# VH-VL binders against q9ut70: the designs that were tried, part 6

Target 1, 155 residues: q9ut70
Amino acid sequence: MTIYAFYIYSRKCECVFAHRWKPSDRNSMETLVSQLEQNSIEDDMEKLIFGVVFSLRNMVKKITADQDQFMSYTTSKYKLHFYETPTNLRLIFITNPKIDSLTHVLQQIYTTLYVEFVVKHPLYTHVPPSAEEGGINCEIFRITLDRFVRTLSCF

## First folded at step 20 (VH-VL)

Design x04
Fold by ESMFold2, fold request of step 27:
Structure x04 (fold): chain C 155 residues (1-155), chain A 122 residues (1-122), chain B 107 residues (1-107)
Amino acid sequence: as target 1 above (155 residues)
Amino acid sequence: QVQLVQSGAEVKKPGASVKVSCKAFGYIFTGYYLHWVRQAPGQGLEWVGWIDPYSGDTNYAQKFQGRVTMTRDTSISTAYMELSRLRSDDTAVYYCAREGWKKGTDNYFDSWGQGTMVTVSS
Amino acid sequence: DIQMTQSPSSVSASVGDRVTIACRASQSISKSLNWYQQRPGKAPQLLIYKASSLQSGVPSRFSGSGSGTDFTLTINSLQPEDFATYYCQQSKSYPLTFGGGTKLEIK
């Protein structure tokens, strides 16, 4: 398995959406490797994502005037793919470290799925809803995102 | 309202197999992982495994590897669990349970079927 | 496998009492702990997920707390319908495992 997780962080550095893909028994060797990778990543992800989001928020604020920001951060265990909109919405993939950049895919998720299902959501008074309000809780956004990611060649 | 309706009680002999069904109502069946959990009479709960109804992918507890098969039919929103080479200690109530998705949380069961009693006796 | 230990195994209490049930994991599971209620002859029902998040429709007299290895379920102002067995379940790693249960009997 190559794509482990997807996150959306708000302008306020709050996680407002999270989705993780589960390893399966379909290939016992692949399942074992996927489980080992998942266990090793989960131990520090909260701290790592917050640190990256916070650091990049400060850098983008000082360098970029309303431009999109793209970044990848790679360790021996995983690769973080980062896309930030001019309004400081942050979309993140966590993947196998050998995957080519997915930042254009993150932009595509924003322009097609996020806009269609979150921005245009008739019941959201603020976009994205705050983490305290439950974040992005749109079922069709989650299901559509999941199915879209599963169509990627690297999945 | 979310509802999971399971097939009726089964009585089986040792060495046979049993197939329990779980029909889903009131939600997008292929959008949620479905788990199986069993409970021997007077005992606690034991996780058997999960199925992804969208892909058909599964993950089984090591204890059940080689004896359990989980499948589904998306056209009727129904999941199945088949347990083979039954023995007396497989006597239990078998539950299907839907995994919730709130707050990015995995592996919690927000809806349960009513349970299916499987009795293995000679 | 992560072993889950519940205490006490049973408790007898009166309507209106405050009851606390403990659950301990054999290794850290952060906040990946859920609580279920099972009434006699019925399926389990989710009370609390992610250690402290109350499931929709669950009365506010139920609350959960803890992180790491030590967790508690608290029932304030016990009601007759709370007669049941309570299970904790870790959701951190496979196989998913449950505590042995705590039977709550209403005096």
Scores: ipSAE 0.685, ipTM 0.850, lowest interface PAE 1.3, mean pLDDT 86
Fold by ESMFold2, look of step 20:
Structure x04 (fold): chain C 155 residues (1-155), chain A 122 residues (1-122), chain B 107 residues (1-107)
Amino acid sequence: as target 1 above (155 residues)
Amino acid sequence: QVQLVQSGAEVKKPGASVKVSCKAFGYIFTGYYLHWVRQAPGQGLEWVGWIDPYSGDTNYAQKFQGRVTMTRDTSISTAYMELSRLRSDDTAVYYCAREGWKKGTDNYFDSWGQGTMVTVSS
Amino acid sequence: DIQMTQSPSSVSASVGDRVTIACRASQSISKSLNWYQQRPGKAPQLLIYKASSLQSGVPSRFSGSGSGTDFTLTINSLQPEDFATYYCQQSKSYPLTFGGGTKLEIK
């Protein structure tokens, strides 16, 4: 498999949603996210991933005077795809490094799925709910997101 | 009101196969991974594997690879685990368990079936 | 495979007591540890996930702590319904593995 994980971080840099696609017996060679979790000295891989992304995005902005928006970061083991909304909501994919940028897909998830199921959620008094409140706990958002991602040609 | 209801107890001879069913109620069956865990009499818990009811993808513990097959029928919200070439040490209660998803946490079992006793005796 | 060692294997206690159960992983699992309660003749029930998060409907007298390799389940002010067997389970990597269990019995 080529798409490993999806995350949403709030304006306060809290992970409010996470979804990982599991390695199956058919896909055993693509387990990078699981390996990173096993080798990390930190107790939360979401914190590690976002801390690295935030640091690298700031470094890229200092170097690239012509462009303000960070799009993706690639290592030999994975590619991180990043989309930030005007209200500082941050949507992230972790994928195989050979996948073209999925920033347009992240934007589509925001405008279509996040707006429909999270912004319009009848029980959320503020969006996104904080991580301490359990974050985005909408079952239909998670399931719809999962099914949408599985339809992508690169999945 | 999540509920998992399993098929009844079975008695088998060595070398036979058994197929245990697990019917899901009160949630979107294809939206959650489903695991199988067994418990030999008087012993602890042992993970057998999982199935993704949406895709049919599976992952089995190496100990069971080649002897276990997990399937599902999404039209009746039912998962199955078949264990072949049974041995006396396969005697156990077999549980199905649903994986939760809170805070993007993987591999925790928030709902369990009542268990199915499989007895293998010669 | 990640081995989970649970101690003690058995504890005798009285209603109202405080009990602590330990679980150790053979390598770091960060906070990827869950706790289950199994009453005699019943299926396990989730108490704690991700080391310290309380499952919905579980009484606040249950708490979990730890990270890395060492974890504890604490039960404050034991109630009659708490006499059961408790299992830890690592959720970090496959195969998923359980501790050997701790049987909590009435003194």
Scores: ipSAE 0.704, ipTM 0.855, lowest interface PAE 1.2, mean pLDDT 85
Fold by ESMFold2, fold request of step 27:
Structure x04 (fold): chain C 155 residues (1-155), chain A 122 residues (1-122), chain B 107 residues (1-107)
Amino acid sequence: as target 1 above (155 residues)
Amino acid sequence: QVQLVQSGAEVKKPGASVKVSCKAFGYIFTGYYLHWVRQAPGQGLEWVGWIDPYSGDTNYAQKFQGRVTMTRDTSISTAYMELSRLRSDDTAVYYCAREGWKKGTDNYFDSWGQGTMVTVSS
Amino acid sequence: DIQMTQSPSSVSASVGDRVTIACRASQSISKSLNWYQQRPGKAPQLLIYKASSLQSGVPSRFSGSGSGTDFTLTINSLQPEDFATYYCQQSKSYPLTFGGGTKLEIK
């Protein structure tokens, strides 16, 4: 499929949530090659995302806030879609390089799902737990996110 | 409390098929990938494949391609693994196992069924 | 396929001892390594995921370390319930593969 992964990075550029969609076709050699590419992308992806998020954090501090502070970054293998919330939470999709921007979808995930299931949790703090502490540990958010993304026409 | 309860032991002849069930309790069945892993008597563990209970999509290890079929019935929170054209070296305990999700980690098994012994002999 | 080699294949130890078990991957798997305990006649149980993350409910005497190709499971102050077989498993690429196991026996 066309959407490979979703990530949330904290203001400290730390990955505090990750969800990946597995390729499913068991019978196709093209599918086996695609699965191997996804695994290879996963190795490099966390390093790349950290570098991009870190660079954008520095630029955002110097620039007056504009347009919900989102962008995309494309390679021959994948496209990174980026949305930063007012609290410096960074929501990221990794997709097929030919997909139109999903930054509006990232904003919708934040305002609808993250707010409803994470922010409204009784023990919520605006700074998520560190990755070592388990990050954003909300089962309902994960399941609802997964189901929402699967409804997208480009999925 | 997460539980995976599997069907009882089976004795089969070579060439037959077997279908093992795995019923899930205590969690949202369609929210987690389910894997099948087998263990021949006195030996180590071997991955068979996974099913996504939400979509029904599957992925099988190459050595089982064409012989294994994984299905599920979401109305009773139950997954199935069917292995056909059985050989004596398919004799093993077959486990279902739920994939966890903590710390953004894939492909680790945080809950296991009790196992189903499948014996293939003639 | 990524092959996983465990050593030693068997260890004899006493209650209270400290034991280390090694696991080596045939190629780099970063931190994509999990550890399971299997008591005789029982299903495997998760101990450690992502090389060093302790599964909920697992005693702190268990710890994992390593990255790349070399990993260790350490058990401090063995208890009677720790005598079992231990398996490592790589979670980096399909097919998912397990080590051959390390049987920990009472001396």
Scores: ipSAE 0.705, ipTM 0.869, lowest interface PAE 1.2, mean pLDDT 85
Fold by OpenDDE, last read:
Structure x04 (fold): chain C 155 residues (1-155), chain A 122 residues (1-122), chain B 107 residues (1-107)
Amino acid sequence: as target 1 above (155 residues)
Amino acid sequence: QVQLVQSGAEVKKPGASVKVSCKAFGYIFTGYYLHWVRQAPGQGLEWVGWIDPYSGDTNYAQKFQGRVTMTRDTSISTAYMELSRLRSDDTAVYYCAREGWKKGTDNYFDSWGQGTMVTVSS
Amino acid sequence: DIQMTQSPSSVSASVGDRVTIACRASQSISKSLNWYQQRPGKAPQLLIYKASSLQSGVPSRFSGSGSGTDFTLTINSLQPEDFATYYCQQSKSYPLTFGGGTKLEIK
């Protein structure tokens, strides 16, 4: 398993959706995300992830005059993939460092899964999801996302 | 309504194997991890392992490694736990439990089967 | 393995009482703690997940608090149906582990 976690952040920079995949190797080892969260509160971790991305995007904006040029960053332990939707939702993958950019995959997730199952949901009020309101708790979205990700060649 | 229905009580001899079933109703079976937890008479709860009904992936507690096998039949939304080389201390009520999912929170059990009593006696 | 310790092991109380049950983890588990109620002869039922989130359908008299290593389940205004055994469970790491349980008995 090379994909560790998926996050959606609202326009207000709040984490409104999170999914963490369990290790496939009989979970003898905790996922990197689990390890990273070992000494932190989950909420803090989510904030930290966004903070890092925010900072990097700002840096890219200052250097290139275009914040949309930020796609990913890589460490020796993980790679963060980023996509911002036209509606200013932020989608993030945490993966193995060897995984190529998944920005296009994130875009597909937005256009084909999020729009279809969240936005077009009969209960959708056309209000952006907020953490205060419980975030995105759409079961079909979650399940379909999981299945989709598992079909990826890099998974 | 989410419901997990388990097979009936079992009586086995030491060294034998037991296979307990858990049929899921009221939700997408392959959409949730399923765990097994056991409880010896008058004792607390002990985690046995989990299975991903979608992929068939499993994770067993070290204590049961090599002795427990979790499987599923997606066509009938049923999970199975087989425990081999039974001994007296395996006498317990075995529960299947669905792992809930809310806001990315994992490893909490929001639905439980009614339990299956497994008695191991000579 | 993360060890979970509950205290007390048993408590006697009366209807209408406020009851608190403690759960301690051997290491920090952040908010990865769940509470279950088990009535005699029945399967456990989820009360609280993520330390303080009330499960749907659970009465509001139940509440959970804490983070890190120390957690508390509180039952305000104890009802007759609340006399049961309560378990905490850590969800931080595998293997998943439970506390030893707290039996709430009628005084």
Scores: ipSAE 0.775, ipTM 0.905, lowest interface PAE 0.7, mean pLDDT 91

Design x04
Fold by ESMFold2, last read:
Structure x04 (fold): chain C 155 residues (1-155), chain A 122 residues (1-122), chain B 107 residues (1-107)
Amino acid sequence: as target 1 above (155 residues)
Amino acid sequence: QVQLVQSGAEVKKPGASVKVSCKAFGYIFTGYYLHWVRQAPGQGLEWVGWIDPYSGDTNYAQKFQGRVTMTRDTSISTAYMELSRLRSDDTAVYYCAREGWKKGTDNYFDSWGQGTMVTVSS
Amino acid sequence: DIQMTQSPSSVSASVGDRVTIACRASQSISKSLNWYQQRPGKAPQLLIYKASSLQSGVPSRFSGSGSGTDFTLTINSLQPEDFATYYCQQSKSYPLTFGGGTKLEIK
């Protein structure tokens, strides 16, 4: 399996959506998010991922002016792909480290799925709903996202 | 509402196989992982594995590797668990359980079937 | 495998009592712990997920706490319908594992 997780963080840096793809390998191989949770600070896994992503983004900008390096972060086991919208919505993939950048895919998810199912959601009073309100809880958004990601050639 | 309805009780001899069904109602069957959990009489709960009804992918506890097969038929929203080479210590109630989705929380079971008693005796 | 140890195995209590059930993991599972209630002859039902989050429709007298290896389910002001067996379950890694159960009996 190549794509492990997808997250959306709001402009207030709260995780408002999370989806993970389960490994079918019978050997229990932990994902990056499971490893971070194993070494946790007692908070929700989404908060742990926020800390990693936000710290990496700020650290890279402080060290280098080359923003291409900011769009992804790679370890020996995982790669983070990052896309931030003009309204500071943050979309993130966690993948196998050998995968080419998925920034275009994150942008497509925003313009297509997020707009259609979250922005146009008839019951959301503001977009995205806050984490306290349960975040993005639209079942069809989750299922459509899942199916879209599974069609990617790198999946 | 969300409901999982399982097939009826089975009595089997050692060495036989059993296939338990779990029919889903009231939700998008292919949108949620489905787990199987068993409970021997008077004992606790034991995880058997999961199936992804969309892809058919599975993950089995090592204890059941080589003896369990999980399948599904998406046209009738039904999952199946088949356990082969039965022995007396496989006597248990077998539950199917749907994994819930509350903001990306994994591996919790928010809806359960009524259970299927499988008795293995000579 | 992550072993889950529940204590006590059985508790005898009266309506109105406060009951606390403990669950310990053999290694850190952060907050990846769920609690289930099983009434006699019935399937388990989810009470608590992620250590402290209350499932929809579960009375507020139920609460969960803990992180790492030590977790607690608390039932405030015990009601007649609460006499059941309670199981913890770790959700961090496969195979998913359950505690041995705590039977809550009427005194």
Scores: ipSAE 0.664, ipTM 0.828, lowest interface PAE 1.5, mean pLDDT 84
Fold by OpenDDE, look of step 20:
Structure x04 (fold): chain C 155 residues (1-155), chain A 122 residues (1-122), chain B 107 residues (1-107)
Amino acid sequence: as target 1 above (155 residues)
Amino acid sequence: QVQLVQSGAEVKKPGASVKVSCKAFGYIFTGYYLHWVRQAPGQGLEWVGWIDPYSGDTNYAQKFQGRVTMTRDTSISTAYMELSRLRSDDTAVYYCAREGWKKGTDNYFDSWGQGTMVTVSS
Amino acid sequence: DIQMTQSPSSVSASVGDRVTIACRASQSISKSLNWYQQRPGKAPQLLIYKASSLQSGVPSRFSGSGSGTDFTLTINSLQPEDFATYYCQQSKSYPLTFGGGTKLEIK
């Protein structure tokens, strides 16, 4: 298994969805969390991830004058894949560093799973990204996401 | 209304094996990790392991590696835990428990079976 | 492994009292801490998850706080049905581990 975690952040910079695969392996993601904690960072993992993404995204925008997009960054331990929707939702994959860019997969997740099961869900009174604290509680989305990810060749 | 219903009490001799079942009702069986936790009489709770009913993937505590086997039958929404080479200190109530909403992240147990007492005595 | 230590191991209180139970982790677990209630002869029931999130259906008199290594379960205005054993559980890393439990008894 090469995919470690998946996150969705609202335009308010709140993590509205999180999922981790094979958490027992103490994978690169857990190692990262441990390392960050050792550096006296007490913030939740979701906040830390967002901080990194936020900084990188801003850097890219500044350097290229908004003519470029942040796609991914890689360390020796993991790769962070990024996709921002037109509605300013941020979708993130954490994977093995050898995995090719999954931005297209993130986009697919947004268009075929998120939009279908979350945005169009009749039980939601507030359309993301204005989701309240606590995040997305759509069982069908979670289950279909899990199944979809497991069908990926890189999984 | 999520419900986990476990098999009845078992009495075994040392060296034998026991297989406990846990049938799930009221939710998508393959959508949630299922954990097993045991509790010796008058003692605290001890995590045994989890199974992903969808994939069949498992994760066992080191203490039980090589001795525990978790399986599932998705056609009847039932999970099984088999513990072999039983010894007296395996005497406990064994619980199946469903992991909460964030599968594989929060690892909290929002639903529990009623428990199965397994007694190992010579 | 992460060791979880609860204190006290037992506490006596009366109906209407405020009770606090402490849980300490051997290392930082951020907010990966859950609380369970177990009545005699029954399975545990989830009260609090992620240190402070109240499980649906759980009375508001229950609350959780803390982060890092020190956590607290608070029960405001004890009710007769609250006399039980309470367990904390960390979900930071495997193996998952529980505290030794706190038995809340009627005074």
Scores: ipSAE 0.279, ipTM 0.784, lowest interface PAE 2.1, mean pLDDT 87
Fold by OpenDDE, last read:
Structure x04 (fold): chain C 155 residues (1-155), chain A 122 residues (1-122), chain B 107 residues (1-107)
Amino acid sequence: as target 1 above (155 residues)
Amino acid sequence: QVQLVQSGAEVKKPGASVKVSCKAFGYIFTGYYLHWVRQAPGQGLEWVGWIDPYSGDTNYAQKFQGRVTMTRDTSISTAYMELSRLRSDDTAVYYCAREGWKKGTDNYFDSWGQGTMVTVSS
Amino acid sequence: DIQMTQSPSSVSASVGDRVTIACRASQSISKSLNWYQQRPGKAPQLLIYKASSLQSGVPSRFSGSGSGTDFTLTINSLQPEDFATYYCQQSKSYPLTFGGGTKLEIK
């Protein structure tokens, strides 16, 4: 397994969805998460992830005057993939560092899964998801996302 | 409503194998991890392992490695736990339990089977 | 493995009482702690997940608190049906482990 986790952050920079895939054995992400949680609570971890992304995004914007896009960064243990939607949702994959950029996959997740199962849901109130309101708690979205990710060649 | 219905009590001899079933109702069977937890008489709870009903992937506690096999039949929304080379200390109530999911918070069991008593005695 | 220690192992209380059960992890588990209630002859039932989140359908008299290594389950105004055994469970890492349980008995 090379894909470790998936996150969605709201336009308010709050994590509104998170999913971690269970490895058969401890993997880098689990180790990383475990290490991070030793020093912070789970909520802090989500904030830390976003903090890194936020910083990188801002850096890119500053250097290239919005002509460049932050796609990913890689460490020796993992790669973080990033996509920001037109509605300012931030989608993030955490994977094995050897995995190529999944930005387009994230875009696909937004257009085909998020829009379909969250936005077009009959009970959708057209209010952006917020962490305070429980975030995205759509079973169909979660399950479909999981299945979709598992079909990826890099999974 | 979510329901997990397990097979009936088993009596086995040492060295034998037992296979317990857990049928799921009221939810997408393949959408949730299923765990097995056992409880010896008068004792606490012990985690045995989990299975992903979708992929069939499993993760067993080290204590049971090589002796436990978790499987599933998606066509009938049923999970199975087989424990081999039974010994007296395997005597316990075995529970299947659905892993709940909320915003990626995992490894909590929001639904439990009624339990299956497995007695290992000579 | 992460060891979970509950205290007390047993507690006697009366209907209407407030009861507090402690659970300690051998290492930090952040908020990866769940509480279960098990009535005699029954399967465990989830009360609290993620240290403090109340499971749907669980009475509000139940509450969980804590983070890191120390956690607490509180039952306000005990009801007759609350006399049971309570277990904490860490979900930080595998293998998943449970506390030894706290038996809440009627005084």
Scores: ipSAE 0.755, ipTM 0.900, lowest interface PAE 0.7, mean pLDDT 90
Fold by OpenDDE, fold request of step 27:
Structure x04 (fold): chain C 155 residues (1-155), chain A 122 residues (1-122), chain B 107 residues (1-107)
Amino acid sequence: as target 1 above (155 residues)
Amino acid sequence: QVQLVQSGAEVKKPGASVKVSCKAFGYIFTGYYLHWVRQAPGQGLEWVGWIDPYSGDTNYAQKFQGRVTMTRDTSISTAYMELSRLRSDDTAVYYCAREGWKKGTDNYFDSWGQGTMVTVSS
Amino acid sequence: DIQMTQSPSSVSASVGDRVTIACRASQSISKSLNWYQQRPGKAPQLLIYKASSLQSGVPSRFSGSGSGTDFTLTINSLQPEDFATYYCQQSKSYPLTFGGGTKLEIK
């Protein structure tokens, strides 16, 4: 397994969806999360992820005048893949560092899964961000996303 | 309503094997990880392992490696836990428990079976 | 493995009392802590997840707090049905581990 986690952030920069795949190796994802937490505020993993991306995008904007040029960054432990939709929704993958860009996959997730099962789904429930349990509450989206990701060649 | 229904009580001799079943109702069986937790009489809770009903992937506590096997039959939404080479200290109530999901929060058990008492005695 | 220690192991209280149960982790688990209630002869039931999130259907008199290594379950205005054993559980890393339990008894 090379894909570790998936996140969706709203236009308001709030994490509205998160999914973490359990590794076959007991310690891979947990170790990564633990390592990330060791270097950040314990309670704000989701905020940290976005904060890093935000900072990097700002840097890219300052250098190239185009923040949309940010696609990913890689460490020795993980790679973060980024895609922003036309509606300013931010999709993020956390993967093994050796995985090539998944921007096209993120785009596909948005257009085929998110739009179909979250936006158009009659049972979609949105919890306001102000609530502790705020976010996307769509079981079909979650399950379909999981199955879709598992079919990827890089998984 | 989410419901997990387990098989009945078992009495086994040391060295034997036991297989406990857990049938799921009221939700998509393959959409949630299922855990097994046991509780010896008058004692606390001990995590045994999890199974992904979709893929069949498993993760067992080190203590049970080599003795426990978790499986599932998706056609009847049923999970199984088999424990082999039973010993007296395996005497416990065994629970299946669904791992809840809330925007990525995991490893909490939002639904439990009623438990299956397994007694190992000579 | 992460060790979970609960205190006290038992507590006696009366209906209407405020009760506090502590749970300590051997290392930081951020907010990866859940609380369960187990009534005699019954399976555990989830009360709190992620340290402070109240499970649906659980009375508001239950609350959880804490982060890192120290956590607290609070029951405001104890009710007769609240006399049970309570367990904390860390979800930070495998193996998942539980506290030893706190038995809440009638005074």
Scores: ipSAE 0.764, ipTM 0.898, lowest interface PAE 0.7, mean pLDDT 90

